# VH-VL binders against Adapter SH3BGRL (SH3BGRL): the designs that were tried, part 20

Target 1, 113 residues: Adapter SH3BGRL (SH3BGRL), of Homo sapiens (Human) (o75368)
Amino acid sequence: VIRVYIASSSGSTAIKKKQQDVLGFLEANKIGFEEKDIAANEENRKWMRENVPENSRPATGYPLPPQIFNESQYRGDYDAFFEARENNAVYAFLGLTAPPGSKEAEVQAKQQA
Short names: E, the ipSAE of ESMFold2; O, the ipSAE of OpenDDE; V2, 0.75 times the mean of E and O plus 0.25 times the DockQ between their complexes.

## First folded at step 15 (VH-VL)

Design t4 (from k1 with heavy chain T28P; framework fv_diridavumab; at its last look DockQ between E and O 0.85; V2 from the best seeds 0.73)
Fold by OpenDDE, look of step 15:
Structure t4 (fold): chain C 113 residues (1-113), chain A 119 residues (1-119), chain B 111 residues (1-111)
Amino acid sequence: as target 1 above (113 residues)
Amino acid sequence: EVQLVESGAEVKKPGSSVKVSCKASGGPFSNYAIHWVRQAPGQGPEWMGWIFPILGIAKYAPKFQGRVTITADDFAGTVYMELSSLRSEDTAMYYCARDEYWDSGMDVWGKGTTVTVSS
Amino acid sequence: QSVLTQPPSVSAAPGQKVTISCSGSSSNIGNNYVSWYQQLPGTAPKLLIYDNNKRPSGIPDRFSGSKSGTSATLGITGLQTGDEANYYCGTWDSSLSAGVVFGGGTKLTVL
């Protein structure tokens, strides 16, 4: 299952919007996901700190939500998600198989032909 | 290089309140937490609480619950610590300190604000 | 008195090695990263070690940190007169009253 680490109490409009974009996408495409609130749960904060790869962390400071995982596998942050979406490669980004009839599946089929 | 600039020394009466400010040079705190730590004369540091402004979270030490309030102004790049119902035992140096997380080590410290509580 | 226990004082001659211990419990040192701070007289604490054994930029490699179980150790080699200071360990406590906890401090005297 996809895990999205979010801060429910963030006062940052930018962060809130990014979180909603990711969650909204998952909902709209009926992709199962679990929200992990790092604001309300210390264990979630700690887990995210320890499991966001070092080379994917900001130069300084705490990795900002949303952070996206497939189970325990790190998939990326919002920028990575956004790029994947723009390139019609979100399912690949999430480590999922693109559903038949999706634009992503069509592109993949053409590349294999 | 980021610096934390704290407000000036305070002299207060018992029962009053004090509000100390901590301003980060260079702008907002971004994705950092700010701790408040005080140190009484001849004593070790004592943690009071912390705030993670961008995430909208804060926590206080049990000893100060109900008496301390930590707030942040992101636009001003300033964090505040207000301590009410002051007592003589509250006489101390009050530091703000930056942390990349909440337990990654306080890598930047203010110079401290002396608060003296006396009749 | 302090949640984390340190020896009140240590001393050695210049050029020697000293170690400072920090003892805690499973809810703090056992489950969280340890930091060490140096405090010179009349100054704010300075971060010396973070994440158990990492040195911030500008900290010489003669300072080292280690953690095992519920205890941490600060090592200082090639002791210099300028190292005379108070040293504090700190970490997060994940108990019901979660927060940062400090050791009682160790006074290092350079003989």
Scores: ipSAE 0.831, ipTM 0.931, lowest interface PAE 0.5, mean pLDDT 95
Fold by ESMFold2, look of step 15:
Structure t4 (fold): chain C 113 residues (1-113), chain A 119 residues (1-119), chain B 111 residues (1-111)
Amino acid sequence: as target 1 above (113 residues)
Amino acid sequence: EVQLVESGAEVKKPGSSVKVSCKASGGPFSNYAIHWVRQAPGQGPEWMGWIFPILGIAKYAPKFQGRVTITADDFAGTVYMELSSLRSEDTAMYYCARDEYWDSGMDVWGKGTTVTVSS
Amino acid sequence: QSVLTQPPSVSAAPGQKVTISCSGSSSNIGNNYVSWYQQLPGTAPKLLIYDNNKRPSGIPDRFSGSKSGTSATLGITGLQTGDEANYYCGTWDSSLSAGVVFGGGTKLTVL
């Protein structure tokens, strides 16, 4: 299952928009996911601190939400998600199989030809 | 170099309130926890609370719950701490301090500002 | 009474080494990261160790930290007269009264 770490109470308009962009895409494509709120839940906050790789963090400071995992496996942040979407590779980015007939499924079929 | 600068020293009467500001300069602050820590003369540091501006959360030590409010102005790069119902025991040096995570360690401290409560 | 227990003082000669202990509980040191601070007279505390055993930039490797169970230790080797200060441990406490707790402090004297 896809787990998206978010800060529901963030005062940052940019972060709120990025979170909505990720969640909205998952909803629109019927991809199952769980929201993990790091604002009010200390355990989620600590887990995210311990599991986001250092090369996916800002130079200093706490990693910015949203952060995307498949189960416990780190998939990426908003920028990684955005790049995957622009390249029709979101399912691969999430570690999922693309739906039949999608542009992403076509790319997958070419790789296996 | 990031710096934290508290507002100037204050002298207050018992029963009043004080609001101390902490301005960050020379680096990012909103994705850090900003702690408030005080230290009475001859004593060790005492944690009052923290705010994590980018996450939109603040937490207060139980001793100060109901008397302290910590807020942030992300645009101004400033955190505020307001302590109400002042008593002589609140006379102390007040520090703001930056922590990369709420639980890691306070790596940048302000110089501190004195709040004196006397009648 | 401090939540974290430190010896009130330690001393050693220049060039020698000392350790400073910090004892707590499972809700603080046991399950959370420990930090150590040096406070010279008339100054703000300065971070020496974070995340149990890591040194910030500019802190020499003669300062070290370790943690075992519900206890943490600051080690200082090659003592210098400039090391005379108060030393505090700190950590997050995850109990119902969650927040940062500090030790009562240890005064280091270099004789």
Scores: ipSAE 0.553, ipTM 0.838, lowest interface PAE 2.0, mean pLDDT 89
ESMFold2 (binder alone), look of step 15: mean pLDDT 89; pTM 0.924

Design t5 (from k1 with heavy chain F52S I54S L55S Y101S W102S; framework fv_diridavumab; at its last look DockQ between E and O 0.06; V2 from the best seeds 0.00; counts 0 for: pae E 17.7 > 2, placed apart)
Fold by OpenDDE, look of step 15:
Structure t5 (fold): chain C 113 residues (1-113), chain A 119 residues (1-119), chain B 111 residues (1-111)
Amino acid sequence: as target 1 above (113 residues)
Amino acid sequence: EVQLVESGAEVKKPGSSVKVSCKASGGTFSNYAIHWVRQAPGQGPEWMGWISPSSGIAKYAPKFQGRVTITADDFAGTVYMELSSLRSEDTAMYYCARDESSDSGMDVWGKGTTVTVSS
Amino acid sequence: QSVLTQPPSVSAAPGQKVTISCSGSSSNIGNNYVSWYQQLPGTAPKLLIYDNNKRPSGIPDRFSGSKSGTSATLGITGLQTGDEANYYCGTWDSSLSAGVVFGGGTKLTVL
């Protein structure tokens, strides 16, 4: 299951928008996910900070939501998600198999042909 | 250890503007947000607004909306707060403070900039 | 006047325990993490407690925080003369378009 760590009470409009973009995409594509609120749950916050890989952490401060995991495996932040979406590679980004008939599956099929 | 270094004390006339700077000693602010909080003599802290330097988005307290502008130069590791149409009641210590934009509190504060507004 | 309500002053002798209350509403303390700040005379506020009950590095375990409903409490045990200061609670308020609100402050006097 995809886990998206978000901050429901974030004061940043940018963060809120990024969170909505990720969640909206998952909903629109009927991809199952769990929402983990780091603003309302300190355990979620702790887990996110501990499980975002060191090489994916900012030089200063803490990783900003949204942060995306597949189970316990880190997949990336919003920028990584955005790039994957632009390249029609979101399922690969999420560690999922692209469903038949999806644009991503079509692209993969063409590459294999 | 990161420090926030604020600009020097200001003495201003009513109706004028003041621009205070806040510089991170460690370079850029990265994924931090910077708040501006002022404190009048004998009063408690009053939140003015904040900015996310990485996104450039700023939010202001309703009380200061239209009169305050917060900007960031992330390359220079500096955040600015400009307050216009100054009044005598704007006389206060002005602090910048950082947090991680996740409701974790303001963990680093500048030493403050005294702004005095007098005729 | 302040969105969050604190007692204006508390006092106790060295070695004793004091508590400082902070009362708010559902839009602030009810839904958000509470922080506490210590302000010594002539200095900037210092983060004392964050996330309701967490201590930053360097803060002794004599300081504790708790939250229940729309109220928060700061506890100080083994009171020392150096604890004499103003204490402020703070949190986010969703009704202010994600702004920060502070309490009016509590002056702690060590007798």
Scores: ipSAE 0.015, ipTM 0.635, lowest interface PAE 7.8, mean pLDDT 91
Fold by ESMFold2, look of step 15:
Structure t5 (fold): chain C 113 residues (1-113), chain A 119 residues (1-119), chain B 111 residues (1-111)
Amino acid sequence: as target 1 above (113 residues)
Amino acid sequence: EVQLVESGAEVKKPGSSVKVSCKASGGTFSNYAIHWVRQAPGQGPEWMGWISPSSGIAKYAPKFQGRVTITADDFAGTVYMELSSLRSEDTAMYYCARDESSDSGMDVWGKGTTVTVSS
Amino acid sequence: QSVLTQPPSVSAAPGQKVTISCSGSSSNIGNNYVSWYQQLPGTAPKLLIYDNNKRPSGIPDRFSGSKSGTSATLGITGLQTGDEANYYCGTWDSSLSAGVVFGGGTKLTVL
């Protein structure tokens, strides 16, 4: 299952919008996911901070939500998700096979030709 | 059903090392964390550490830091725990256990394997 | 010396109710999910409760969990002789000794 670490009570409008964009995409495409709220759960916050790869952590402070995992495998932050979506590669970004009939599946069908 | 199977029971001399394997049957370790937990006779469980088999990232309990190494072969669906510099107090039942994350609880446990340390 | 404190034993007659307490601190029970495990004689632990109060598939409704502050409670109603076992609480501890911690266990005797 796709796990998205989020802050439900973030004071940042930018963070709220990014979280909504990720979760909205997953819901609209019927991709199963689980929210991990870091605002109400210290262990979720600690886990996220410790499991984002070092080369994906900011120079100062902590990684900001949303942070996207497939189970325990790190997939990326909002910027990586946004880039994947612009390239019709979100399923690949998530480590999933694109469903039949999707734009991404049409690109993958070329792999058979 | 998913089952976890540890390698067989072992008798070891003090100062040696033991390496126990844990293999999933009826499934894989993809997207799960694997914990190692031991239980000395008459005692409660004691957490040793965990690994994410997909990433290879492992964490260890402070008590075992420096003596335990947990590794994974994610494609083979096997996790290993090696405990070095064995002493008599390391005599225990050793379990591997699966969870979805470090906080989800350990929903599948192996049957356990005995490691006995004696002269 | 377990980080989490449980009573060493509890007992009750068949059909009755018991509760088993698990006392910790803000660094463990207070801010992290609690799990409960049943260990029948000669077997591996089995998950009874996760995420404080949720039951895995196959665990009957008579097992329940709750958490308040830095304490967690396992409740068992309608006791059966087959419930005679050791029960352990477990949780993440976020302090400098970070990792999973377990209680020392509670032996339930059904008389």
Scores: ipSAE 0.000, ipTM 0.538, lowest interface PAE 17.7, mean pLDDT 83
ESMFold2 (binder alone), look of step 15: mean pLDDT 89; pTM 0.923

Design t6 (from k1 with light chain N32Q; framework fv_diridavumab; at its last look DockQ between E and O 0.93; V2 from the best seeds 0.00; counts 0 for: pae E 2.1 > 2)
Fold by OpenDDE, look of step 16:
Structure t6 (fold): chain C 113 residues (1-113), chain A 119 residues (1-119), chain B 111 residues (1-111)
Amino acid sequence: as target 1 above (113 residues)
Amino acid sequence: EVQLVESGAEVKKPGSSVKVSCKASGGTFSNYAIHWVRQAPGQGPEWMGWIFPILGIAKYAPKFQGRVTITADDFAGTVYMELSSLRSEDTAMYYCARDEYWDSGMDVWGKGTTVTVSS
Amino acid sequence: QSVLTQPPSVSAAPGQKVTISCSGSSSNIGNQYVSWYQQLPGTAPKLLIYDNNKRPSGIPDRFSGSKSGTSATLGITGLQTGDEANYYCGTWDSSLSAGVVFGGGTKLTVL
């Protein structure tokens, strides 16, 4: 299951928008996911801190939501998600199999041929 | 180098309120939390609460719950701590301190604001 | 009275090693990262150790931290006169009264 770590109480318009974009995409594509609110749940905050890889964290400070995981596997932040989306590679980004008939699936099939 | 600049010393009467400010020299706190810690003369540090402005979260020590308010002004790059219903026991040095997390260590401290409560 | 317990004082001669203990519980040290602070007279606390055993930039390797179970330890080797200060451990307590908790402090005297 995809896990998206978010801050529900963030006053940052930018963060809220990014969170909405990720969640909206997952919903629209009927991809199962769990929201992990780091604002409301200390355990979520702690887990995210511990599981966002060091090389994926900002030089200093707390990594900002949204942060995307597939189970315990870190997939990326919003920028990584955005890039994947722009390249029609979101399922790969998420560590999921692209649906049959999708552009992404077609590209993958060609690469394997 | 980032510095935390706190407001000046305060002398207050019992029952009044004090509001201390903490300004980041760099202009913003970015993705950092700010703690408020006070220290009475001859005592160790006492945690009052913290705020993570960008995430919109704050927490207060139970001892100060209902009497302390921590706020942030992102535009001004300033965090505030207001303590009401002041008592003589509130006489202390009040520090703001930066933390990347809530438990990763306070790596930057203000010089402190002395608050004296006396009749 | 402090949630975290430290020895009130320790002392040693220059060049020697000292250790400062910090004992807590499962709700704090047992499950959270420990930080250590040095406070010189008339100054704000200074971060020495974070995440149990990591040193911030500028902190010499004479300072070390460790954690085991519900206890943490600060080690200072090659003790210098300038190390004379109060030392505090700190961590997050995840109990119902969640928040940062500090030890009662340890006064280090360099003989």
Scores: ipSAE 0.840, ipTM 0.933, lowest interface PAE 0.5, mean pLDDT 95
Fold by ESMFold2, look of step 15:
Structure t6 (fold): chain C 113 residues (1-113), chain A 119 residues (1-119), chain B 111 residues (1-111)
Amino acid sequence: as target 1 above (113 residues)
Amino acid sequence: EVQLVESGAEVKKPGSSVKVSCKASGGTFSNYAIHWVRQAPGQGPEWMGWIFPILGIAKYAPKFQGRVTITADDFAGTVYMELSSLRSEDTAMYYCARDEYWDSGMDVWGKGTTVTVSS
Amino acid sequence: QSVLTQPPSVSAAPGQKVTISCSGSSSNIGNQYVSWYQQLPGTAPKLLIYDNNKRPSGIPDRFSGSKSGTSATLGITGLQTGDEANYYCGTWDSSLSAGVVFGGGTKLTVL
């Protein structure tokens, strides 16, 4: 299952928008996921601290939500998700198979031709 | 080189409140945890609470729950701690301290500000 | 009386080694990261060790940290007169009233 680490109480407009963009995409495409709130849940916050790879962290400070995992496998942050979406590669980014007839499957078929 | 600066020393009467500010030199601290720690004369440090502004978290030690409020003004790069219903036992040096994570260690401390509660 | 227990004092001669213990529980040292602080007279605490055993930039390798089970240890080798200070351990405590707890402190005297 896809797990999206979020801060439900964040006062940052940018973080709220990024979180909603990820969650909204998953909902619209009927991709199953769990929200993992790091603001209200200490265990989620600690897990995210310990499991976001070093090369995906800011130079200083705590890595910012949203952070996206497939089960325990790190998939990326918002920027990685955004790039995947722009390239019609979100299912691959998530470690999932694109549904037949989806835009991503169509793009994949064109690239194989 | 970040420095934390608390507001100036305060002398207060019992039953009043105090609001101490903490400002970071050379930046904001929206993506850091900020702790408030006090130290009574001859005693060790005592944690009061923390805030993580960008995550929207503020939490208080049980001893201070209901008397302490920690807030942030991200634009001003300032964190505030307000302690109400002051008692003589609240006489202490008050520090703000930065932590890269809430649980890692306080790597930058302010020089502290004295709050004296006397009748 | 502190949640974390430290010896009230330790002493050793210049050039020698000393260790300072910090005893806690499964809700703090046992599951959480330990930090150590030096406090010189009239100054704010200074971080010596974070994340159990890591040193911030500028802290010499004479200072070391370790933990085992629910206990942590600060080691100081090559003692200097400038090391004379109070030393505190600190950690997150994940129990019902989660937050930071500190030890009561250890006064290091360099004879």
Scores: ipSAE 0.631, ipTM 0.861, lowest interface PAE 1.5, mean pLDDT 89
ESMFold2 (binder alone), look of step 15: mean pLDDT 88; pTM 0.921
OpenDDE, look of step 15: ipSAE 0.835; ipTM 0.932
ESMFold2, look of step 16: ipSAE 0.527; ipTM 0.827
ESMFold2 (binder alone), look of step 16: mean pLDDT 88; pTM 0.920

## First folded at step 16 (VH-VL; framework fv_diridavumab)

Design u1 (from t6 with light chain S94T; at its last look DockQ between E and O 0.83; V2 from the best seeds 0.00; counts 0 for: pae E 3.5 > 2)
Fold by ESMFold2, look of step 16:
Structure u1 (fold): chain C 113 residues (1-113), chain A 119 residues (1-119), chain B 111 residues (1-111)
Amino acid sequence: as target 1 above (113 residues)
Amino acid sequence: EVQLVESGAEVKKPGSSVKVSCKASGGTFSNYAIHWVRQAPGQGPEWMGWIFPILGIAKYAPKFQGRVTITADDFAGTVYMELSSLRSEDTAMYYCARDEYWDSGMDVWGKGTTVTVSS
Amino acid sequence: QSVLTQPPSVSAAPGQKVTISCSGSSSNIGNQYVSWYQQLPGTAPKLLIYDNNKRPSGIPDRFSGSKSGTSATLGITGLQTGDEANYYCGTWDTSLSAGVVFGGGTKLTVL
């Protein structure tokens, strides 16, 4: 299952919009996911601190939400998600198989042919 | 080089409140935890609470719950600590301190500011 | 009576090694990261060790940290007279309400 780490109480408009963009996409495409709130839940916050790879962290400070995992496997942050969506590669980015008839499945079929 | 500077020393009467500011120079607060720690004369440090501004988290030690409020103004790069219902036992040096994570270690400390409560 | 227990004092000659212990519980040292601070007279605390055993930039490798079970240790080798200070351990504690707790401090005397 896809797990998205978010801060429900963030005062940053940019973070709130990025979180909604990720969650809205998953919901609209019927992709199963769990929200993991790091603002209200200390265990989620500690887990994210320990599991975002070093090379995916900001130069300074705590990795900013949203952060996306498939089970325990790190998939990326908002920028990685955004790039995957622009390239019709979100299912691959998430480690999932694109549904038949989706734009991503069409792109994959054309690239294989 | 990041430095933290607390507002100037305060002398207060019992029952009043104090609001201490903490400004960063040469860096940012928004993606860091900021702790408030006090130290009475001859005593060790005592944690009062913390804020993680960009995540929207503020939490207080049980001893100070209901008397302390910690807030941030990211535009000004400033964190505030307000302690109300002051009493003589609140006389101490007050520090702000930065932590990359809430639980890692306070890597930058202010010089501290004295709050004296006397009648 | 601090949540974390440290010896009140320790002493050694220049060039020697000392260790400072910090004893806690499963709600803090046992499951949380430990930090160590040096406080010279009249100054703010200074971070020596974070995340149990890591040194910030500018802290020499003669300072080291470790933990086992619910106890943590600060090691200082090659003692210098400038090391005379109070040393505090700190950690996150999850009992009752989550927050930072400190040890009572250890005064290091270099004779």
Scores: ipSAE 0.630, ipTM 0.861, lowest interface PAE 1.7, mean pLDDT 89
Fold by OpenDDE, look of step 16:
Structure u1 (fold): chain C 113 residues (1-113), chain A 119 residues (1-119), chain B 111 residues (1-111)
Amino acid sequence: as target 1 above (113 residues)
Amino acid sequence: EVQLVESGAEVKKPGSSVKVSCKASGGTFSNYAIHWVRQAPGQGPEWMGWIFPILGIAKYAPKFQGRVTITADDFAGTVYMELSSLRSEDTAMYYCARDEYWDSGMDVWGKGTTVTVSS
Amino acid sequence: QSVLTQPPSVSAAPGQKVTISCSGSSSNIGNQYVSWYQQLPGTAPKLLIYDNNKRPSGIPDRFSGSKSGTSATLGITGLQTGDEANYYCGTWDTSLSAGVVFGGGTKLTVL
């Protein structure tokens, strides 16, 4: 299951938008996911801190939401998600199999042929 | 180098309120938490609460719950701590401190604001 | 009185090694990262160790931290006169209402 770590109480318009973009995409594509609120749940906040890889963390400061995991495997932040979306590679980004008939699946099929 | 600049010393009467400010020299706290820690003369540090402005979260120590308010002004790059119903026991040095996380170590400290409560 | 327990004082001669203990419980040190602070007279606390055993930039390797179970230890080797200060451990406590807790402090005297 995809896990998206978000801050429900963030006052940042930018963060809110990024979170909504990720969640909206998952919903629209009927991809199962769990929201993990780091603002309301300290355990979520701690887990995210511990599991965002060092090389994916900002030089200083706390990694900002949204942060995306597949189960316990880190997949990326919003920028990584955005890039994947622009390249029609979101399922790969998420560590999921692209559904048959999708543009992503077609591209993959061509590459394997 | 980032510095935290706190407001000046305060002398208050019992029952009044004090509001101390903490400004980041860089103009923003970015993705950092700010703690408020006070220290009475001859005592160790006492945690009052913290705020993570960008995440919109704050928490107070139970001892100060209902009497302390921590706020942030992102435009001013300033965090505030207001303590009401002041008592003589509130006489202390009040520090703001930056934390990269919420509990991973306060790596930048203000110089402190002395608050004296006396009749 | 403090949630975290430290020895009130330690002392050693220059060049020697000292250790400062910090004892807590499962709700704090047991499952949270420990930080250590040095406070010189008349100054704000200074971060020495974070995340149990990491040193911020500028902190010499004479300072070390470790954690085991519900206890943490600060080690100082090659003791210098300038190390004379109060030292505090700190961590996050999840019991009842979560928040930062500090030790009672340890006064280090360099003989």
Scores: ipSAE 0.816, ipTM 0.927, lowest interface PAE 0.5, mean pLDDT 94
ESMFold2 (binder alone), look of step 16: mean pLDDT 88; pTM 0.922
ESMFold2, look of step 17: ipSAE 0.315; ipTM 0.772
ESMFold2 (binder alone), look of step 17: mean pLDDT 88; pTM 0.921
OpenDDE, look of step 17: ipSAE 0.812; ipTM 0.925

